# VHH binders against DNA repair protein RAD51 homolog 3 (RAD51C): the designs that were tried, part 29

Target 1, 363 residues: DNA repair protein RAD51 homolog 3 (RAD51C), of Arabidopsis thaliana (Mouse-ear cress) (q8gxf0)
Amino acid sequence: MISFGRRKSPAIEETSLATSVMEAWRLPLSPSIRGKLISAGYTCLSSIASVSSSDLARDANITEEEAFEILKLANQSCCNGSRSLINGAKNAWDMLHEEESLPRITTSCSDLDNILGGGISCRDVTEIGGVPGIGKTQIGIQLSVNVQIPRECGGLGGKAIYIDTEGSFMVERALQIAEACVEDMEEYTGYMHKHFQANQVQMKPEDILENIFYFRVCSYTEQIALVNHLEKFISENKDVKVVIVDSITFHFRQDYDDLAQRTRVLSEMALKFMKLAKKFSLAVVLLNQVTTKFSEGSFQLALALGDSWSHSCTNRVILYWNGDERYAYIDKSPSLPSASASYTVTSRGLRNSSSSSKRVKMM
Below, E stands for the ipSAE of ESMFold2; O stands for the ipSAE of OpenDDE; V2 stands for 0.75 times the mean of E and O plus 0.25 times the DockQ between their complexes.

## First folded at step 12 (VHH; framework vhh_enristomig)

Design m2 (from j3 with T50V H107K V112Y; at its last look DockQ between E and O 0.63; V2 from the best seeds 0.63)
Fold by OpenDDE, look of step 12:
Parts: C-alpha cells; sequence; structure tokens
Structure m2 (fold): chain B 363 residues (1-363), chain A 123 residues (1-123)
C-alpha cells in the first residue's frame, strides 16, 4: 500500500508585491497624477525610471512635460535613496568599477602585468623590493619609458619623475629601452595603419628621454625636501603620471641613529606619496632593498627597515631569484591576490621569460 | 654648454662669515633647481642647500640657521651666505643643477657640477 504523499502546493510568496507599491506614493505628485501612474501600473520607482518620457506620458495619459518631471523625480528619488551616502562616500560596486577602470602602466612583461591586474596602477603607491641585481632599477627605468606610450597605443601619454638616491640610473639604459619602446610602437602603429588606417605615432627615443625628469638625491634631508616640493612640481607639470623613487630607504639606513624617528619620517613620506598619487592620479613606485632574515629556521626575504614602513604602501611586490630566473611576487595588495610571475631583463627592457612562451605552444 | 663656476672660497676663522658664488651659463638659474654640496677631506659629499625654481629654499640640518641660499636672476648667479662658520664646515663647496631631463643627462655629464671652491675654517 504505497502511501502517495500529497505534494504540498508551494505557498505563493504574496509578500513581495505589497512593498513595491508603496514607493510611488512617496513622490511629490498631485493626487491626480499619482492616480494615473498607479492606474497605468507604475507603482515602483524603478518601473518609472526605466521607461521613456514619451512612453510614460502615453501610458499614464499625462503630458510629456509631466512625464519628464516624474522621471526626474523618480530618478532623483532612486538616486537619493543611494545619495544618503555621506558626501564623498561611494558604494562598493562603484569603487570596484573605478578601480578596474584605473589607468595602468605596462611593464612590457605581460606575465608581470597579469599579476598586477594589467600593470602598475595610477593613484596607488606600489613598493617593489628586491635584492641587488634583481632588476629593480630596470623596472623603474622601464616604467619611466612606458608611461609615455601614447593613448593611441594603449598607454597614458604621460611623463615620469625619477628620483635617484643611489646613482643607479643609467641614461644609456634608458635610451636603449626607449629605442625598443619606439620600435614596438612603430610595429603596433604600422599594423594598425595597415589594417585600420590609423595614424602613425611618431615618437623618437630622444623625446622619451626629454620626458623623464631626473632628480639626484644625495642625503635623507635632501630627499625629505624634495618630497615636500613634489606637489608643487607636479602641479606645474600636470602631464607627469609616474613618480619613481630608487631607492626609498637608501639614505635612511646609515644616517639615522634614532630608529623611531626614522620610521616616523618614512611613514610620513609614504603618506605624502599616497596623497600625491590620489590628488594627481599618478602612479608612485617606491623601489626598496630587501635583506635576508633568519626566521623560523629559514632565511626569508625582508624589506629593508622592517614592516612598519610597508604598512603605508598600497601594493607590495617582492622580486626574487628562483635559480637563474627572476620572479615577482605580489606580497600585499588590497585588490590583487597573491601571485607570482617570471620576468626577464633583456637588451630591449623587461620581457616575458622564454619558458612561459613554450608552455603556451604545447597546449 | 651648461657651466657652473664656483667662487668666493677661502680661509676664515671660526665664527666668521663667507659668501660663495656660483655663476651659471647655458641655463637660467631662476628656472632651475640648483643645490650647494660640500665635500670634506676624506668624507662623502653631502647636500647643503637647494633653491627651487619657485624660490623655495631648503637646508641641511647641519647648516640650518647659519647658511642662506639666494640667487640674482639678473646676474644668473647663485649664492651661499655662510655665517657662524665652524671647523666642520671646512670642505670644497660645489653647486649643481639637481633636476634635469634624462635627455640633458645624455647630452652632457651625468651631473652638472662646477669645479668647486675650497672653504677652510681654522683658527
Amino acid sequence: as target 1 above (363 residues)
Amino acid sequence: EVQLLESGGGEVQPGGSLRLSCAASGFTVSSNYISWYRQAPGKQREWVSVIYSGGDTYYAESVKGRFTISRDNAKNTLYLQMSSLRAEDTAVYYCARTIVTAYELMKGTMEYWGQGTLVTVKP
């Protein structure tokens, strides 16, 4: 005797329809117009906001002017429900979209760009740490060139500030990277011209070098003075889109006897860079040295001057050797997951490692 | 050609005063960032002072309140007024253009330094 269990009919959730009808009542409309809207089935602000003025006028038997005013009120009310956000507050969705839309500077290494979310982000401070010889200066020079890539070529068309604290900047290397960049742009624009009749961008390596402002800093006091002046400099040079400091801590290693004071000064400096990045929508790249620290039975890479400084940076990238290969690791980011990518330093600047190209062909 | 020529160095007693000059050619002093540096015997070069294109001035802590950087735009010359000189101020003093383009670096020397002028503070 197989007991046929009576399938209980799903109770139609009637409750959701009642709440939507009340929103149209909140509009400062005449009783007559309100009645017409409700009669036409426009009971929700969202339903009013999604219709054209002409359609609303037709459906509710009102004038187009009245319909336009209603739409304006509905849109204002839809926006005002969200506008109770404190002046300057953004919702998380808007913030996400803004972050995704931020201009980025390519490194010319697609694998590195991928883990960076498309490249070095404007409005952010990115710390890049690594051991001597790992290519920190190379990355700095590359970015000083790449920021200048025209918008037509997918770049920012900006200028660069390069603050050299160690005397590590090599103008010959900058020229070499600039030449390679020009060749790449010519290839790209040539292709675009051939296929899309796009205008060819003509840029010379010398033009790229003219757009790199070079600052030599020989002491920590000079560095502080310069950082305090950067706001004025950048305000006068609005086309600057990247500031590179190579390296941020060099003058603070030996010249400071008071560690607490050092940490405070560096933290204040970092805050200034963050303010500059946001105010002028530029990228700030702080190159830093790393040391090996013995911790938990193993040698670990640690940023020079400790973690107190690093809390002031938005993004942290650690460069390291894996055998004979260079790698970048996203150590800290509010928006990027931890990831690693290989990169190579070539005569043409930063590029993908050859090992990554072979893996794509085998699939 | 960019040139900087320092002058005004000499011997002075402790507590004395000296005024250094840096005559610039090939660029306009008022439109550039120019710094004074010094190098004592057996020591590293140290930054002393800077004047920015907008006229803002900054000093190393060791010279703050004693040294004054200024410029004469008509003469295209930078000055360093030194007062209350100490034995520790003994050095060769250099002026340098401290903000340049990478292009300028390529065309010239990496650093646009003068030959320097010697300041000796001794009893």
Scores: ipSAE 0.657, ipTM 0.838, lowest interface PAE 0.5, mean pLDDT 85
Fold by ESMFold2, look of step 12:
Structure m2 (fold): chain B 363 residues (1-363), chain A 123 residues (1-123)
Amino acid sequence: as target 1 above (363 residues)
Amino acid sequence: EVQLLESGGGEVQPGGSLRLSCAASGFTVSSNYISWYRQAPGKQREWVSVIYSGGDTYYAESVKGRFTISRDNAKNTLYLQMSSLRAEDTAVYYCARTIVTAYELMKGTMEYWGQGTLVTVKP
């Protein structure tokens, strides 16, 4: 479970499901000390900072001197990020509620999950911009599958809405990604059965496809009508935890006479999505097109949008080519620093690339 | 299997009225999202109206106030009542499902389009 825990999660190394919340692994600690902290259930920076050195030493089976140095490092790391953690503005109860109120959906690329703070965030509207062929639809499909990972496997156990404006959704690809997800879950549940006597859970790829509500939208007026109805649809299907729009601007690029009205309509839709994300505690992912060229440190949206649009999208991620490699860049977020991660698109979905080092800030 | 059959088209004078029907088989109209579309010669197909499973209705701006979508669950049929018809409403009218699951899409049940029903509003 990623929302809280002092429990040990023995299968967390090298799996995308388990690694998204391993904050303790980010401290500059020896491997031996890191292992002891993880084994004792100290997987979050806040859980380490919330105990005394004596309690930490006892719980993690380390010396009090080691515990004191760990707490000193944890406090230094917290001070860099937030004053409130040091002065006790957050207690364990607040930290637990904060984690539960902002669950995340893994991308299946752990390097990308890391720069996203664990994955695509519920209660947020995330804009993902990119050129054709860079993997926007692949990420949309991946999230539509991954949102369904059961809570027993560290997921949300939700369903997906996929709004397809340009016909990019390929069901054969969704099946392929669902098959890979089922294989990963079977491996994980087999491990949990063996080591924790938990029952194995099997979900078939066809069940995953049944839990993706697919909307084919053929005009901007149809798109507006659907967006106006989504609140009622989700009220009847409260297990929906992600809404993917692929792509949000497609029907507005050419068939709209008044450019100012166009931006107002799109901004109104983004505001409605922000309200939906918050009301139902779900993630909204708006896929968008940028120009085919990276120029002078930035990518231009294919359809220029104003500041209201930017304020209605909580996060913006830009996907781009760097040579023959795909990269994602956090362009805007209230809580995440600008960072880059590479990813690959494989037969099994999104995955880490061999070039997994973070890049310097990109626009 | 899943089928949608349009009927009720014809010729009408400007300002006249027509009622189109869309008979559904293989699924229930009350539990589905079904739209009316139209396509004038030489133009793209455009969305006209939708009725959602909860009974909520939405209309394209060009037809709002003149067209009314409804359904009869006992007959498993949708209707489009068209009033105050104009020459610009001349088109072939179609009904289609607007939501399926990805599983239904894999089985080929999405976006069934029949022959439609022609509406001609005389100049």
Scores: ipSAE 0.590, ipTM 0.764, lowest interface PAE 1.0, mean pLDDT 77
ESMFold2 (binder alone), look of step 12: mean pLDDT 79; pTM 0.788

Design m3 (from j3 with T98L H107K V112S; at its last look DockQ between E and O 0.65; V2 from the best seeds 0.00; counts 0 for: unsure alone 62.2 < 65)
Fold by OpenDDE, look of step 12:
Structure m3 (fold): chain B 363 residues (1-363), chain A 123 residues (1-123)
Amino acid sequence: as target 1 above (363 residues)
Amino acid sequence: EVQLLESGGGEVQPGGSLRLSCAASGFTVSSNYISWYRQAPGKQREWVSTIYSGGDTYYAESVKGRFTISRDNAKNTLYLQMSSLRAEDTAVYYCARLIVTAYELMKGTMESWGQGTLVTVKP
């Protein structure tokens, strides 16, 4: 019983040709020119964009000038047709390149910068948490100075907002760090002048202090009010490239009876900072306190006020002690892997730990 | 020299009204962010109200609807109109600039708190 295998007839894929013909109709061309293009077989934008102006002119019996304009329109429409990405949509490749090209603020500690992807990122909110004395305020002050490093020296040439909620800001320390920064820039520019005939940067420590806008906040209500006003302030001060809050949760620990309301307000505040960071292409640094919690049989560092707040930040860095040494750990980031780096707080500001220099000599 | 001078304090009965003044010198009130603070006996200093350079105003919840911050640009003076005063409003009231540069801070211009003006709300 010879089972006659029924030859399934090849269904002609007719459907794909019809959609391509309609694209040439979208070009703002005269009916005459459009007719000539269609008659010449140029029915899709891709077919038009792939030919030379001379060939198109010849094939469609139009002038080279007309052909050039058509190609320009087709290329614009092909570029705009691929740009029919929904207003505001970017492809993943463009997003990656944009992220890689984002300006960053150095911490003056290269080891810390390395785990941060080159420094504190603009357009992002970075939470930095740590125990008292670990150097959170020091990092905040350092960043308020470093954001001002001129572009010629590899910086942003920006200004800083420093929001002090605890009264922790030390102007004398800011001056000390500013002086060190100026010395570093002079050394750099001196080297560049010697080797590359670059202009010397003339910046004074006092100039750096004038470029730090200082806010003292005494209550959570005042903090909310200030955060609501920051958009207007920054719009009037376009040179601002970093906002530092020291610390974000201080006034929310004692003054809130309702934990749910507290969490909501903090989340809304974080969202506002994210919007500001993106809108003005600035870095937002939120300093926070860390407490030790006993979990799973061990003491673990936890951010004050719980994890609900932490979900609202782009990057999270945890500062901790390892013996007598300070370390930073990338706890959360969409773009950075978890990593740790040591840092030192010196009279000149943040620097690499001396122990990192010994490890390079053993290789 | 930056100076702030508070005035208008006194004794008032509960439910009464007072108007505080803060006369500024060395800077323009209309171009700055200025706040009222108060400190009750044995308590920490607390924020009361702020007027921003653009004229926006903000208030602590405890005084919202009762207090009004305003300024007279011609007189370079800040005001706090207080109404429906309560015993809890008893404090020394201070005015200060909200925003300064670190340079100004180093020069001591931010901490130039006036002497304050005492408001006492008693039956």
Scores: ipSAE 0.780, ipTM 0.911, lowest interface PAE 0.4, mean pLDDT 86
Fold by ESMFold2, look of step 12:
Structure m3 (fold): chain B 363 residues (1-363), chain A 123 residues (1-123)
Amino acid sequence: as target 1 above (363 residues)
Amino acid sequence: EVQLLESGGGEVQPGGSLRLSCAASGFTVSSNYISWYRQAPGKQREWVSTIYSGGDTYYAESVKGRFTISRDNAKNTLYLQMSSLRAEDTAVYYCARLIVTAYELMKGTMESWGQGTLVTVKP
């Protein structure tokens, strides 16, 4: 039997924050809990508020205590100022579940967020490898926009650094993704204003672009100099919550002559990024190229970097083609299980693939 | 609106010196990160030097000890003092902001590099 909370609507706009599959992520919940709710088909506030704590716990594979607190938050949104759900209630959840409420940056693809434990993790260095055209730069741009989602919409309200080594950053594309994000936030806040009398957040795409610090580096020497300066820059710009390097190895593949020293320099750079991630509680995302050859059950990095590099990157995600579909695979992580998810690159950014199985609850 | 104008290039004998200037308008050099680049015929643009907003300076290995980057905040101007010039230093030299926002990039700041200033070191 179709319940309100389990109903799939073919008319649901993938980018609409007011009624989207991502609506659950606006609650002040840990990324793991948010992922479980989304995976179980709880896609909007009203669907969550319509079920018992026992049903929610069973459906989402969470404890009844967790389900009770989720329902408490959902009911507060229905009966009090909706601003408290986004702005005030987050502090209460931080106090109750601070160890479980690790900062994450959504990819705008819920299937990908799920295998990432809710999104790209702050305090970590994540390597994302892929062949040309698979969407590495698209993910980098998406994260540079999504890190800016305001805290009242469940985001970090941060800024981004984008280090571009080969000129892959397309500002027109960043504008498109920013426009889609603003439209989604306006739909979400308009819905909250209309139905819960919350203040409407007004954010322009230009504001999003102003909060992306773009660094075009043209050589490995310039890249090293920049990385050595990042700590001072971030100390002066403490709202930076993501650093994207696109691509970490480009100038070391093409320009760097001493192959024996190359791995050492790159590993030292990765260690500096790990220090930055820990010190400033920000996410570092290192984009990298993989070979087109499938070997030993996985795609190989185009530049083999050895064990020191692997120990310097917390997570490795491999993007690949499976037929006409794009997939992401968790290749190495100390905390994330190996898993795959499909994604799509659309005019509005990254989204779930239409060819992937829809989430159904495990009943 | 935002503009960087290079000047001071010319012909020089090996071992000679030149000072290049980069006049900024539309922003302040003291609050920005500005780099010198160069491009020899048939080669890719090469990073030369950067001065950061706090005054820290960095140099490519090929010019370290021979070139000095500096700025004059009152004139809103960046300089590259070049000495002990060699034939391989022959190139068109450009200055550019190292860091812009994506909004400034949309307005064409990074694509608004000028014609550069030619430095020729005679063989």
Scores: ipSAE 0.532, ipTM 0.759, lowest interface PAE 1.6, mean pLDDT 77
ESMFold2 (binder alone), look of step 12: mean pLDDT 78; pTM 0.777

Design m4 (from j3 with S31R T109K; at its last look DockQ between E and O 0.59; V2 from the best seeds 0.58)
Fold by OpenDDE, look of step 12:
Structure m4 (fold): chain B 363 residues (1-363), chain A 123 residues (1-123)
Amino acid sequence: as target 1 above (363 residues)
Amino acid sequence: EVQLLESGGGEVQPGGSLRLSCAASGFTVSRNYISWYRQAPGKQREWVSTIYSGGDTYYAESVKGRFTISRDNAKNTLYLQMSSLRAEDTAVYYCARTIVTAYELMHGKMEVWGQGTLVTVKP
């Protein structure tokens, strides 16, 4: 009769969640105002500091003046705590929320949008590489159109810059995609009008074409010059929300004898695009060619001009064929996991592949 | 109608100077991005210089320090002053509007390439 000694389960010390010391209590506010802030859910100084005076006023049912003073106090209190919050330092949580709240441009393919985290992100540089014919230019044109989707329809209501280095831009295709986009918006707004009395968005395909700034680039030196001028151009055209380069490396393949110099120039160019993306909160899309490289006994897709360029981009998407179907793969991202999605190029632009719609019905 | 007309080409000796003109109609030069290009026999067209609406100028490395792009707003004309000309500068020179909307592109307001003007640098 082996006496199985009852090992006393260690008392899980209920670490009392209590001392989340409501930092809001440290503010020299009247009890009334403090109560209103807490009631509105503003318990942390960071939460107070991140909201506009108008929003804080509304949420806490206080005057805008009071809200402004509270924000001022919150900002001062955040500064006087020994945390030398380096001016501009954000905590990881705030950064995550900011990233999640970034406006995105839809591709009109929901499967592709899903792996992109909702679409092409503003403030980031996204490289899209693929073989000829895979639809890189199609994606570029689609994004030039979709960035213009009004906010009421869930878009950005922006304008596009399209830098064409290869002469691949087809205005007729842009029109076709614009027409399809207008139809989609009309359908959406029609539905919303019927159900929610929403205003109909009146946009014409011609309006969409007027909002695409087209730049033809015939040499690498011209490309460099243009990129150096983009800051000024965008500052004068603040409604621009996407810059597309089709393709980023075309002129650098033929005109550069020095690989080291080429790499340096491209890296500097990428840095400039990153700065532009952040400064103006716009999306930068760099289309690139891929080549097949034999590695580890197999043919792999590699970006043209090597890996050195690839490190300069925030996101990297590789487009590839799987049989007769087009796929996109997230190769690199700081925030997105690697994933693949199918897409199709139709007369109406980018859409989901028909095979994806059948799989949802069988579940 | 948008038009560009190049002039001022000719024969010049190495080390010589030439001034090209590009007369614009249908748009205002001072409010647009206009570029010079050149195409040598048997070669691809290459970018030479651009003047931006704000007056900023850029040059290809091959012509930097030798060529000067300018405009006369009153005459609605673009110029290219070429100095220290070389045999390699021999080409047909074109001016073009380099930034347009897709709408303009669709309606033929394309990069209106002029007819070009021939520059020949011969000893």
Scores: ipSAE 0.643, ipTM 0.850, lowest interface PAE 0.5, mean pLDDT 85
Fold by ESMFold2, look of step 12:
Structure m4 (fold): chain B 363 residues (1-363), chain A 123 residues (1-123)
Amino acid sequence: as target 1 above (363 residues)
Amino acid sequence: EVQLLESGGGEVQPGGSLRLSCAASGFTVSRNYISWYRQAPGKQREWVSTIYSGGDTYYAESVKGRFTISRDNAKNTLYLQMSSLRAEDTAVYYCARTIVTAYELMHGKMEVWGQGTLVTVKP
């Protein structure tokens, strides 16, 4: 079984993914229109929702008015889960099921996904701190690719915003990770096609790169201006499901003189990110440099922004070296217990460590 | 293809004014995020101002209150109105898209800078 990283259980993954691949059959369409869509290869909601009405009309030999209405139905079907929760009575049981169904973005490291409850959570602001070379940018790139995994393959079918403050984003690396992701999806869809006669996913690495919106910001004032505009940008690009900021503090460490205002400005930005995450049901990931210090007989990890910042994010993950292995530690979360997992950075992206049977908690 | 052509630079006295233009082709200024940058001799390129789709504008602190970014959608042209010019404003000024896709970045579109337009503030 090919794991795309949300669940390890073969039966659960197989059933859920098979259902997702066939979801286009659930649209309330006439038999004639349904037949035309299927004959033209439009069997997945993501394939229908990813084209223009003009392209859909041409490909399926339907009128542009029919194609436009089909796109409206596909968008409404993507929101049925949310509408169902809004319209139904809620109790503790419903809230538990809602939490279990919260959208998450796989890291491609199943051990890390496990301690994250399935991956990086939408509707949350997650701070990921670490020393240089520990893999912060690698995780950011991985998430920018993985958010695009189609719903038919267990993903979110979203797009990414990558805000690069240091110039650390290497597009050649993003291409490598996108290529590996496509290969993994091809293996998965080949299995689903053979055993369930589901259509294969036809996503190319270039399509993945086209769906990463890259913002290079060169000063803290440019960074503030961009953050103030993000709500409008995302309103015009509602498929965005992850915002990566790499790194949130870079322009505030050497270019900003007023330390009291620094804390105020960064806290205001964090609040704006929290509101964006909730309003658009997307994940915000803030990458940050941390310092590892030894004090009182143990390693003490401190984020560059200090204690005031620690209350501005939903979740905090600390990346650290344990010998020559990389580890992640859940330092703060309202919903996740403290835990550690190892990971490795490979030519194909993030993966489990070869010593994956060993878990090390941060001391 | 995407092109940005800067013009309107020149020599001015301190306290003077200039209007820079950035003519765009291959994309629509009203639907894009476009910035002015400047580079003084021997220094790193510095962000000056950005206009976002929808018309929101932002400025570096060093130019706030003195420079105004605007656009003419009919001419597909971006402007930088500079006033109260100082010797420190002497630089080559460039316009560039602030946002690209990673696909566009891979094909060098983000890093395409024209010759720019030289602004010299002479005492």
Scores: ipSAE 0.516, ipTM 0.735, lowest interface PAE 1.7, mean pLDDT 76
ESMFold2 (binder alone), look of step 12: mean pLDDT 83; pTM 0.824

